# Ledger of designs, part 4: VH-VL binders against q17rb8r558to768

Target 1, 211 residues: q17rb8r558to768
Amino acid sequence: TAELSHLTKNVPIFVCTMAYPTVPCPLHVFEPRYRLMIRRSIQTGTKQFGMCVSDTQNSFADYGCMLQIRNVHFLPDGRSVVDTVGGKRFRVLKRGMKDGYCTADIEYLEDVKVENEDEIKNLRELHDLVYSQACSWFQNLRDRFRSQILQHFGSMPEREENLQAAPNGPAWCWWLLAVLPVDPRYQLSVLSMKSLKERLTKIQHILTYFS

## First folded at step 1 (VH-VL)

Design r8 (framework fv_romlusevimab)
Fold by ESMFold2-Fast, scan of step 1:
Structure r8 (fold): chain C 211 residues (1-211), chain A 120 residues (1-120), chain B 108 residues (1-108)
Amino acid sequence: as target 1 above (211 residues)
Amino acid sequence: QVQLVQSGSELKKPGASVKVSCKASGYTFTDYAMNWVRQAPGQGLEWMGWINTDTGNPTYAQGFTGRFVFSLDTSVSTASLQISSLKAEDTAVYYCARVEYYGDSWFDPWGQGTTVTVSS
Amino acid sequence: SYVLTQPPSVSVAPGKTARITCGGNNIGDKSVHWYQQKPGQAPVLVIYYDSDRPSGIPERFSGSNSGNTATLTISGVEAGDEADYYCQVWDYSSDYVVFGGGTKLTVL
């Protein structure tokens, strides 16, 4: 909504793990600072907060993803079980603090649309190739790991006919990035890209490495 | 609808004990923490601590350990504050106040207050 | 041992703007709540989370919080606004609720 799209200043940041557009991110929260942060997000009606991985130099990474709160279950022992899903990606402009948790002023990221028809055709060809490589990688994964992925992340999303319908590109790219056993540096690199072509090319390179 | 109603004023002699009660209505009692705040005559607000309404576990602020006991009777949605071995400096208005269980942030609503006067 | 400092009193003429400050080290990193207390009555929440108003509180009441000072602003002051005002924070590091000393607002 318009109100939620304007959440760009003093955005609360959960510093923990990578999050990706459309990908579920269930959280078990006990820390009082994050319990407070989540409750404030619910009380103010935004029902969103940012998720970033830690960074040794700057406390947390320059890029992250918003998490939309779908449901929350507060337990008597102080634990919170928070059902979230990834939303918009962002770039960090300024860092801050609020009652023990990090905050940030942010700029949302959206993919730059390709307008040229020949470039769109080439993009579709690249997409289909990389999607096939992803399917092959997943199907050839050892049974134990494939079963664990299906249990925790569900099935790989189906191909989308319109590659540029979503501002963040196809959902399957983010599902794949969440399950690939790669260094967080590579994950951050892909998350920060504003080009679907660059993102598909990078994913392809990662898949080739594991082939 | 949402209300906290406290017991009536008390006049006690030094060394006696007193029990102040706070009855909640209009909401699920165990969804919110109950806090206690004291206000001595002509003085400001002083936080005493809180009690977890689901588990019954109390947390006392510095200076309110020992003689002060927070308790619950969940069957009647009531929180209580007991003060033993009363001293003249315990003379104050005692308030209960509701705080979001996991928000830990603001007090709303407040009970009307219970005046405890300790004199000989 | 976090401390909130308020002026003991503030005077304002009817219709003018009153500003009540609440000083604290890096208080801008904390969430500040404000309460109004009239003589013989319990405190009433007037501002929460620095600047949000509960339903039923006139829009004349507003709040801000940055750096080392939080401020409760009451525009178009009315005689009925005369009361004691308290700021409050939750100090995460000590898990302790801190109240300011209170400010008596006098409407002359």
Scores: ipSAE 0.000, ipTM 0.471, lowest interface PAE 15.0, mean pLDDT 86

Design r9 (framework fv_romlusevimab)
Fold by ESMFold2-Fast, scan of step 1:
Structure r9 (fold): chain C 211 residues (1-211), chain A 120 residues (1-120), chain B 108 residues (1-108)
Amino acid sequence: as target 1 above (211 residues)
Amino acid sequence: QVQLVQSGSELKKPGASVKVSCKASGYTFTDYAMNWVRQAPGQGLEWMGWINTDTGNPTYAQGFTGRFVFSLDTSVSTASLQISSLKAEDTAVYYCARDFGYSYEGMDVWGQGTTVTVSS
Amino acid sequence: SYVLTQPPSVSVAPGKTARITCGGNNIGDKSVHWYQQKPGQAPVLVIYYDSDRPSGIPERFSGSNSGNTATLTISGVEAGDEADYYCQVWDYSSDYVVFGGGTKLTVL
């Protein structure tokens, strides 16, 4: 449709950090180009923009996540605090520029649904194992580090009844990826995955790597 | 410039051993896993395994345990493949290939290949 | 063990579209990468994560992946595209990388 087409063409891109579905991403914005970008996002009613990390080859990465604006606070010193939350993931198809900020034509990513009954059973088993490993990893962190994570990212999300209800899979996977001390290139590769099973397995390997 | 440069071709007799080296340059060696891939004459690509360049832990594909050993020397950004008790069926081009990230996602940079020929 | 099936060969006339398939059980649930190998050379990554192109790969190369079949599509085929093409996935259950058997593309 026309509305959906607008959300995939000339999408404004904030080039800064990793963002993940369902994960809060508070931003401190003082640069005029980004203040303009955010104002436009609010005025057009989309109330969202893309977030990508920097990339030496292509100026910014080939994958990113949409950020939905929840609130904007204007500070007396000229800064803006923008409360956002991660939405849909995307792949960059074409890069552009508008009034000093980057833009992109994008294609949204969706997890491929598993329909085989045996594979769904195995997926649930894998999910529960990895969730337990994640809980164990987090609970075994020193109190200082655990407190910092809770302050900035909040509590680990609860398990979801239906693993495939959301197009991006369970929220706790993305919360965990945001808090794990891994290289942005690794985080980017996980963000780009279209298989929940592949993503859970990769997260499991990361957890094992740090154990 | 990101490069993987492999050691030169080897001609060995059955029962001998060989060590193929793969020297990385232009990137942080320990940020990317290293894969080993074999290609017998006229055959397809055969994945042998990977090694975690940060931990040194290898993973071998089925059929490549025992005689095949992956190792690292991180001080010189080099991965090595050692084959012991060489057999005629080991005749192949051996490639090292850099993974996209820490492990087995896909391979973006390949060495030029090392031909190992086992004949009497 | 997970298996990827490719046709051994595909022939195409210059300027036409070549389509190389990679069959695997629920391969649409996996990320597929494609490599081009010319005689006497190392493989070159031409498509990664189903449909992305590395820098320097022409736009006429594209990929798709759904259900039990992934496809590498080369439009406006040129003589220089003649090569062996391999699909590749990572199989999470075995923790192994799996290659297809390869497809020889002949430009007649």
Scores: ipSAE 0.000, ipTM 0.433, lowest interface PAE 18.3, mean pLDDT 86

Design t1 (framework fv_tocilizumab)
Fold by ESMFold2-Fast, scan of step 1:
Structure t1 (fold): chain C 211 residues (1-211), chain A 120 residues (1-120), chain B 107 residues (1-107)
Amino acid sequence: as target 1 above (211 residues)
Amino acid sequence: QVQLQESGPGLVRPSQTLSLTCTVSGYSISSGYYWSWVRQPPGRGLEWIGYIYYSGSTTYNPSLKSRVTMLRDTSKNQFSLRLSSVTAADTAVYYCARDSYDFWSGMDVWGQGSLVTVSS
Amino acid sequence: DIQMTQSPSSLSASVGDRVTITCRASQDISNYLNWYQQKPGKAPKLLIYDASNLETGVPSRFSGSGSGTDFTFTISSLQPEDIATYYCQQYDNLPYTFGQGTKVEIK
């Protein structure tokens, strides 16, 4: 089903932070332009907008992730708290502006499926190894940091039976990237990957550095 | 600290097989990274030979692929290079290196290098 | 294979001088470029990765820039210990390929 085709042109872009598939992204919104953008997303029924980090050359990065609005709370001090969750990844094709906020024409990204039986076996072995390393890293964090992560991002997702069932690969990979203390440029490079094997390899290198 | 050290014969006869071992300390080769071999003929630049992934899968430079084999020995924390049918053109300093193959870092840890001379 | 061409092949400069080395790829390699320093009789040392990122423990006088096909490596204030041959290396595609090297000497 090509139901998201209407969300590929003039997509509103919140220029702020990294976002990842399936990962919660709570936002505190003060700026009138973004309050307007969010209000429009709700009123039009799309309840989605893109999230990109800033870029020194092009205003915002070439890759990002769609955010689905789950709830909006208005605080007495004029702030809006917007509960979102990450959806599809995208590549930016064209940049624009609308009423003070950025827009983009985008192309959605999906992982390339591995079909060879030996490669699928190797992918499963790599996945299981890296997942175990991720669990060890998380369990060995000091209680304060573990509690903060649980509060903001929720629990680490469990292993998925079929590694290639989701177009973005296993949810735990994205949860882990959201919580690892790495430079946004490296997070962007991982977000742009279409290979689960390449993504798992990169995650393993990061985990080894922090072990 | 992670350290790499090459070992093996410094003299190999033409048509024989060059064999080198890289011993890794301070990090388990089965835990991550790609592990590369790079060579440098006297007075020349650097040439990448190939790498072995921590899982055991290998990729070789196409120019050398028919002659190259790389293996890992996880019990000794070593990986090795075998280059068959050597000629004088294979005379070089051979380095082993730890290699990320992506955006984290380049080849960040190198052995000191082992000179291999191919001569009768 | 991707061809990497460095310029100049050698240079002589004085202590405190700004030194610039360029590296050109035969095709677009995005930012997948490393810079290495090799002192006489020693193994190469990684200085810059991903075109512009300084490796841990490397002095801030070293920097890299560029994207696509044209890359620059700079030493802002040359020191005596910087006498070495410098190599660029692409890792956009296998096989990895290196530039021919730039020899940096003190006048």
Scores: ipSAE 0.000, ipTM 0.424, lowest interface PAE 16.4, mean pLDDT 86

Design t10 (framework fv_tocilizumab)
Fold by ESMFold2-Fast, scan of step 1:
Structure t10 (fold): chain C 211 residues (1-211), chain A 121 residues (1-121), chain B 107 residues (1-107)
Amino acid sequence: as target 1 above (211 residues)
Amino acid sequence: QVQLQESGPGLVRPSQTLSLTCTVSGYSISSDYYWSWVRQPPGRGLEWIGYIYHSGDTTYNPSLKSRVTMLRDTSKNQFSLRLSSVTAADTAVYYCARHEGDYLWDAFDIWGQGSLVTVSS
Amino acid sequence: DIQMTQSPSSLSASVGDRVTITCRASQSISSYLNWYQQKPGKAPKLLIYAASSLQSGVPSRFSGSGSGTDFTFTISSLQPEDIATYYCQQSYDTPWTFGQGTKVEIK
């Protein structure tokens, strides 16, 4: 369609794994319900849907990330491989169902900008420190883990000059969160954060733990 | 549910090749995970033999590398182990096992029941 | 190869006791350490991954801690069904290696 829908109500939700802004999320789609959901996303021209992990009550989490469809490969055995990239983060407001797949009404999340000059300076210093720690962690991984990560997620993004230009903060933070071997509950808590300082601090603690 | 089941001869003569197959149900071996073999000699601990990644790439334990070959048959959803030039030291229970994806970095989350292979004349 | 050493090799405890097993790596493995339970005649079962994360469906009395070279596995209140051999395994580098095992028995 010529007019794109406002994607905050009755958003289709793929309940499977964590997704993060700017990070690749390739999906193997086997189930008819999700094939239908993806087909509809393509047909409407939006080419996106929400991704959430399951929660402990057999529903899905209160936070997730939109996935943008980049490519679809149809395999001879009837499977589809859907290449997606993470977009905007969201909070779930209401849950629903449509033809076997979950839906949600959502609100998008953005980081709260730091405006005080001293706080911006401290944030930049923290950012540079944590980025260096992340590079050290990644370079000290076994060749096998590095190869696996590079194959699945691509290379670690470069540092950005303006830490607050993007609504979700620096891309490398999300790449790192996707590759760190932590429980989805911790990943979900970091995804829900609106503070870059809190996110960097938590990432630093995780890196220290794995060092 | 995902299940792994070993099959193959329980008795192999010295100098021959030990061959085992793991049949996977409930999940495609070409979709994800590291599909592995682990063995346990009677009364002793666990020894990792090797894996075949979902792409088909293999990695073997250096102590066994010259004797080990792992293959997959995606049409039957199976992967196999061949261990050549066996001796009595290769007598063990052989397990096939899967490593979890996103959050369990090389942890064995699903195991077959194990198949005892005795190397004896 | 990374060598994993468990202590003790065996222990006897009473139901309700706190049981502690240690695992030591010959080099730093960060937090890439897993713990498995193996009952006689059965395959190993994953209990703990990434040093301290509890596998889904595993009772909360099992816990793990540590990083680098020194790791601890704890059963806070031993139950009869916990009689088994426990193994640590490093996933930091291939070849993946296991500790020699700790046999837990009831007095």
Scores: ipSAE 0.000, ipTM 0.450, lowest interface PAE 16.1, mean pLDDT 86

Design t11 (framework fv_tocilizumab)
Fold by ESMFold2-Fast, scan of step 1:
Order: C-alpha cells, then structure tokens, then sequence
Structure t11 (fold): chain C 211 residues (1-211), chain A 120 residues (1-120), chain B 107 residues (1-107)
C-alpha cells in the first residue's frame, strides 16, 4: 500500500523497448544515465523502474510497464546486464527529468472485470479458441526460431482456470505479444487496453494474419 | 523464420563513404535485440563493427568509431551502416547479423554478406 | 580490448577423427564464449553459445567446454561436411572480438 503510493510519482523511466506484465525483459545497459538509474534503484531498495518505448511527439509513449529488477551484472567497461520481469502496466500523467534520464507521474492500469454470465461464457470460448491458435502458431515455427524464443522468453505460459483472476489477464497473452513480429504501435495499442475481450480479439487478428 | 539481407554498392572510391543497408524479414527490428555489422577482409578473420539496439542506441568498435554511423528505419524494417573516409583496407565482405542477448550474447541469424571493394 | 588466441591455425584430419580446437582469452570472460562454423563463400553459422550450449539443429558431434580464459571446441567424429573455418568469439565485453580462425580440412 504505502510502497505502492511511492511508485506513482517521479518514477524513473528507461526509454527503450516494450515491456509486458509477467514477461522477462533482459536489458543490456551501456548508457551512463541508465547505469546511474539502475544503481539508484538497487541502493534505495525500490528495485523497479518504468519502461516506455520512444515517441516522436512526447519523448516517450503514453503507456508503459514497470520492470522489477531480478539480477544485475556490472561489467568492467561500464555496461550492465540487468535481468528484469514486467510488472504493472501504467499510463503516463506527467513527464519530467532527473540527472539526464526521464521520469513520470503515472497511474496503474487494470482490466475491467466482466460480470455478465453470457459475456463470461463468450469470453471463455474466445480465450480457448485464441489460445489454441497461439499454440498452433508456436508449434509450427521453425526449430531455430522456437529455440531462440524459449531461451529469451521461456516457455509459453499455461492457460489459467480463472481468466479474470489477474488484474492484467492471462500471462500467455503478454508472452505471445512479446514474441509476435508486430509494429510497436500495435503492441502499445494492446498494452493500453482495459478489456480482455478486445485484447484477445486483437491477438486473434494478428495470428490470423500470420497463418 | 528471421532473415537478413545486405544491399548497397559493391564498389566505393577511396575517401568516399561506404553505405550498406540490412533488410530484416520475419521479425521487427524495433521489438528487441541488437542488430550488428561484422566485416571480413578477403582471406582474413572476422571484425565486429558495431551494433544498434532496437531503441536506436548504438555502440561502435573503438577502432572504427570516428568513421562509423548506424541508423535504423523502423518503417522499412532496415538498419544501415555508413563508414566514412574509406581506404583499400576497408575492402571486405560485410555481414549484418542479429546480436541475440539474455544470459549470453551471440550472432544468429546472419545475412549472406555483401562484398565491398574500395578501388579507384 | 579482449584478445582471443585460437589454435591451431589449421589442421588436417581423417573422416571419423576427433578434432579439438582451443581458444584463450587475454582475461577472464566467464562462460561468454561462442563458436561459429564458416564454409567457403558462406556466412558464419552459430554452433555453440555460452561456452557449452549446443545451438538447436546443430549435430551432437559438436561440443564446447571451458570457463574463464581457456576454452575447447570438439568435433567427436569428423564428417566431410565439417570442412570449414571455425571461429571463437567472446561476448563478455565490447568490442566483441573473434579468434583468428582454425581451418579444418580432410586428408
């Protein structure tokens, strides 16, 4: 609670790549400003920072994902290898700067829970269909590419019994979005969605395109 | 399947700028990884030139840093190499490669290579 | 820069022979060492990463071992299609550096 309130104002932002809830995001940090940001995060005990992709109009995108630091390896040349995992999604409310890196005031995003019985049934049917399509797409990838995905992102998460148990929806959706070869604009669109149904529908369209 | 293909002039005059483009298929260069250039003079070994991170940030081999520029064009899914003030010593096969990262780093896949000859 | 010293520069062996190539780093690189195969007129192909991990689709006769400064690459039973130049590459620190290569040919 108190720790969560401290993570909404003047949050350090690494402007680099897309990040997603539950998905590993290993970083190779070579810029002094980000090396400083990472060291500060570790020293203060926060061990978290925001990740946003670059944006032509506003320096960085209006949506991003928090990254939790798992391990850090500091190399002699000033590079750092940082093992992170995606946490909560956020929307940017206000932009700032600190010692050469960007900061933001943010609000966290959560999926809107579906309560209607017929809609829940339809959501389950859509989920099962899209999950099967995702499994087929992954299994039909060439061995070399599949091995690279497994090495970087790990195995595709298993489907969850309760589709709405997690505030960001099923983990496999985010894993899939991370590995699909789509434009960051599409990835940002999906990341910003508060509807699991809309997210599954969009993922299905992408999978159909690559079928 | 991720595929990389080099393109650009095969002949460059001394003192001019060598310019090559790598076109990537099957994966978005803005999604992840480092994207590298590696060269190989005829009959010799491999020399790493530099990489561009999917964000646009670059790191160059210190031996070439003053002459190298790398850029990305995300709309065309391409990244490019410019090497200025070339001499005969820059004659080589130029490869683009995906520089994978995680717990370790490696080059996979590679482009087919493009021979660039520096001659009058 | 980290210097990679590869030996031998060339070797000739018979089909079925065990072939070993060594690579030495000028400083400790932990397990951040890769091995590539390059056939004439072709791009290099990754065989081994992280010193000992076999790349998917690569035959099991290829293996790697070592850590720190001393590394070994082995072909347990040389095949005609293995005629190539083999390179080690350190991935510990930029600039990434390669060994000078070992040309493997059949007698």
Amino acid sequence: as target 1 above (211 residues)
Amino acid sequence: QVQLQESGPGLVRPSQTLSLTCTVSGYSISSDYYWSWVRQPPGRGLEWIGYIYHSGDTTYNPSLKSRVTMLRDTSKNQFSLRLSSVTAADTAVYYCARDFYGDSYWFDPWGQGSLVTVSS
Amino acid sequence: DIQMTQSPSSLSASVGDRVTITCRASQSISSYLNWYQQKPGKAPKLLIYAASSLQSGVPSRFSGSGSGTDFTFTISSLQPEDIATYYCQQSYDTPWTFGQGTKVEIK
Scores: ipSAE 0.000, ipTM 0.414, lowest interface PAE 19.1, mean pLDDT 86

Design t12 (framework fv_tocilizumab)
Fold by ESMFold2-Fast, scan of step 1:
Structure t12 (fold): chain C 211 residues (1-211), chain A 124 residues (1-124), chain B 107 residues (1-107)
Amino acid sequence: as target 1 above (211 residues)
Amino acid sequence: QVQLQESGPGLVRPSQTLSLTCTVSGYSISSDYYWSWVRQPPGRGLEWIGYIYHSGDTTYNPSLKSRVTMLRDTSKNQFSLRLSSVTAADTAVYYCARSPEYDFWTGSYYMDVWGQGSLVTVSS
Amino acid sequence: DIQMTQSPSSLSASVGDRVTITCRASQSISSYLNWYQQKPGKAPKLLIYAASSLQSGVPSRFSGSGSGTDFTFTISSLQPEDIATYYCQQSYDTPWTFGQGTKVEIK
């Protein structure tokens, strides 16, 4: 969305959990400050806010992901169910506060495109290898875990023909990172990467461990 | 069993480049782990210099970043440290160490295997 | 950079005593804290990782606890071979940083 390009100053931040590009992130909102934040996002027409994990009792991580509001269902008891999906990643430049919720000045992250023909060929080979390993890992999971993943995150995205068409790289990488049983701080480090090659390499190592 | 051994000149002159090699036995440096350099000036504490990932990607301590380079030689199963423009403040015991990557589900990075250390004195 | 403040800088205790060392991070590091033992002239040895996990082969008298900013390392019954300097280290973010060390001596 074109409106996203100007949203870099005083961005509202929901301090809660990890979010990833293209990955669904359903939220149950009951705190008055966040209900206000979401209402404002809807009323201003931006329909988005940032998501960061907590770093300290009074702070949040240096990297996060924008969440786009797809739908909101207001419950009679005052809670809201907010259906969101991950958008652009960002780096936090400055922290602030507004009416009880956190804000930030941010810069958006995008993967650095590989332009050398030989490097692109090597990237495709790595991608195809890691994708195959990811499919094997997922299909060999216990039925209980597979069912829970499908319910919360949906199906694994299909392999894309052009690895560099999307600014954040292939959607399946983010889906996989959301479902892999790794430490949340490791997930944050991967979210901050601007190299698809580095991201695929790290995913490959995790999958190799579970092979 | 995995063993790490530092090697290189024990005396380096001011303004020159300090060069150390860590030879790894019992494990391939190209298959897994972060491989680090850590130094300790005489009578002082430990300072992390940086690591090289098994892929060749590096991360350096910002205080040393302009002077540090780490490289791998997978054919010799070695990784190296180069520290340029040395001064007396760089006199220290230099250790190489490894850290697991796939232990993230236990919530930690840690250095489980260390070399014995190599004393480097910066003096004329 | 994340600063690690370790206390005390040194202590003397008797064999069989309970020894406690503390480590404080300048910001929350979750459970990304390790404890190392260094004997004179030797490389550091990992004792505890992830704040409370005992490294394989390390005696059970060593333990760690804490999360966030405040961490504790304990030797439940000090032995003569435990004479060493102990360091905490955070691995939450690079650069990895160490506490200044605690020298443990027998009285």
Scores: ipSAE 0.000, ipTM 0.428, lowest interface PAE 16.9, mean pLDDT 85

Design t13 (framework fv_tocilizumab)
Fold by ESMFold2-Fast, scan of step 1:
Structure t13 (fold): chain C 211 residues (1-211), chain A 121 residues (1-121), chain B 107 residues (1-107)
Amino acid sequence: as target 1 above (211 residues)
Amino acid sequence: QVQLQESGPGLVRPSQTLSLTCTVSGYSISSDYYWSWVRQPPGRGLEWIGYIYHSGDTTYNPSLKSRVTMLRDTSKNQFSLRLSSVTAADTAVYYCARLYDEYSGYAMDYWGQGSLVTVSS
Amino acid sequence: DIQMTQSPSSLSASVGDRVTITCRASQSISSYLNWYQQKPGKAPKLLIYAASSLQSGVPSRFSGSGSGTDFTFTISSLQPEDIATYYCQQSYDTPWTFGQGTKVEIK
């Protein structure tokens, strides 16, 4: 796995939708350029590619998330369903092209660890408060909307004991961001954050708006 | 309490690099918000240049992206703008501003007084 | 890029008059629109954010409305200190773009 951790130059980019750490992202691939990209990813053993939303001026956004290929299902009509899950977030340093698909040189993002004990205590308090607000928001949705979310994204991840164990912070934050009815620019803003405190604060503001 | 102040040379020669610094007082640039540069050519409208997030991450206007660099100096509570290969078209009043972001959107709530930069030989 | 078109480019009104300025976006920007006031030789000042929210400390005679592509800024009773150029700005997507400005003057 160590060899794949250094995929930072000429990374293939699928320009389509938002992707988030730990969140499943199933893709229906029919375009020849992306079929070639997926095939190369599998054949080279990297089994990863970047996902970015479109940007009118720059082709694609300055931030994205790596997708790890878990499985590929071939359909009789020639299409493929690619089961992926979000991995590391990244910032785009340089844009390129290869055989019709976009590429990028990237820098991976990790949350900055809080080391001060008082700040860690405050972070845990904020986390627990926001998690409770998220649970309340989800449970207060009409059954129809709640059922749709469960079918597409699964259940909200449980709280993690160590908030800073994962480099991208708690998984439930990303699950929630994927399901909240927020503007794509807000999703991209939150994805780019390196502070768990800032991410929790932004999520709290969004949840308060919907309460 | 929060104040922003631009500083830097008011005259830059064509092809050189324009450098401006924004000094922030009453608030730490590393604790929150986006910190932005906006310019206004004489008698014209406003053009957003870019912002630097409190973490150091930057976003630039695509029309200027190849020439723009923004940096922060947290020890001096300053952020700076560098614009390379300047021409007469870059003559403008340059403002630094703080962007705040609530769910309802971004807005520039505090502005510096502006610094006129003339590009001339 | 999202293009912002302001109308009119200039207007003359009397103290106490109702002043209306419009702003049109080239695509839907939801309610992510701000209004700024700029007096001669001064930096812009935020008046309205999120299309209709009044910035703290700004007089209630200023208001905003609209969503999607069409937005309106209103001064209900023009005061002498309101003589300025007003700019709309979309905050939906980068690059942030401004309208061309509307110059409000007396007479």
Scores: ipSAE 0.000, ipTM 0.421, lowest interface PAE 19.3, mean pLDDT 86

Design t14 (framework fv_tocilizumab)
Fold by ESMFold2-Fast, scan of step 1:
Structure t14 (fold): chain C 211 residues (1-211), chain A 121 residues (1-121), chain B 107 residues (1-107)
Amino acid sequence: as target 1 above (211 residues)
Amino acid sequence: QVQLQESGPGLVRPSQTLSLTCTVSGYSISSGYYWSWVRQPPGRGLEWIGYIYHSGSTTYNPSLKSRVTMLRDTSKNQFSLRLSSVTAADTAVYYCARGTSYWLGSHFDYWGQGSLVTVSS
Amino acid sequence: DIQMTQSPSSLSASVGDRVTITCRASQSISSYLNWYQQKPGKAPKLLIYAASSLQSGVPSRFSGSGSGTDFTFTISSLQPEDIATYYCQQSYSTPYTFGQGTKVEIK
């Protein structure tokens, strides 16, 4: 489409941290290049930009997540806090530059739906099992860590009845991935997955490791 | 289990529209995967034309983008290719194929048998 | 577009020989490379995906390796039924692009 094509070419990229669908990502912006990038996003009305982690070979990673600007707050020390929330995931096709910040041509990612009745039943069982493991892990965290997570990311999202209604799968998966203390390479691997079953399986393995 | 089969005219006049349909059995095209078209001109290699995602969104090869349209018919479990303003250069065997696009990247695991389309006279 | 270059364009070998084909990308494609076998009059058949992963049902004599820009496909012991044209394909970026093919024949 025209609208989607416009948002897939020369997309401004903030090279900083992992971002995930539906997960808040507050940014502390002080660099002139990123202040300019955000100002342009607001002025053009798109109010969106891409977020990718750094990569030693290619400047930034091959996968990322769009961030939607919700609000901008100014701090007394000259920094601004940009309230964003994760949107669509993407794969980087081509890299570019504009006025000191990175840009990319991108392709959006969506989860592949499962329609086989037995596989849907197995997916629901896996989902419910992993959700329970996630709740147990979070409840057993020390109060200090749990409070910090709640302050930064908010509360863990509730289960969704229709696991395949959202193009990125259930919101709690992304919230959990954001709070788990795993290597960004593992997080990037999970972000790139187009299978909810594979994502739940990987999350389950991570939770078992930290149990 | 999964099978793909091309159908459509084997001869198209220059300047007309080439139209092919791929019928899929053993899997619902609206449930997943990137449903793709790939062509092979005589004596040459393979050229990717484009795909239609299970949601209906499309991506086309930029070299063909102005002439290509792909559509789904979910009730018949079919997807189709239309290539407008054809010339002799569009003479090729046209394959439909299923592209998987998980974290491993897209690869074509099931192919139709191919349909030869000649653009002549 | 990412250009894929195969070497050699053709080769002749004896049954039981080790056959090696290379594929070079014009830019880094990580491990997003697939290998296909095509026999005359037939559709291509997937043999290897993600540079080194063997497709289900494909004989273990076929293997792939490499990352970045340089990739290798190997048949450890050539069989008569392996006579075909082999294609590499990058899946890193659309448009997906194929090498020009390597024709494998028996001496």
Scores: ipSAE 0.000, ipTM 0.431, lowest interface PAE 16.4, mean pLDDT 85

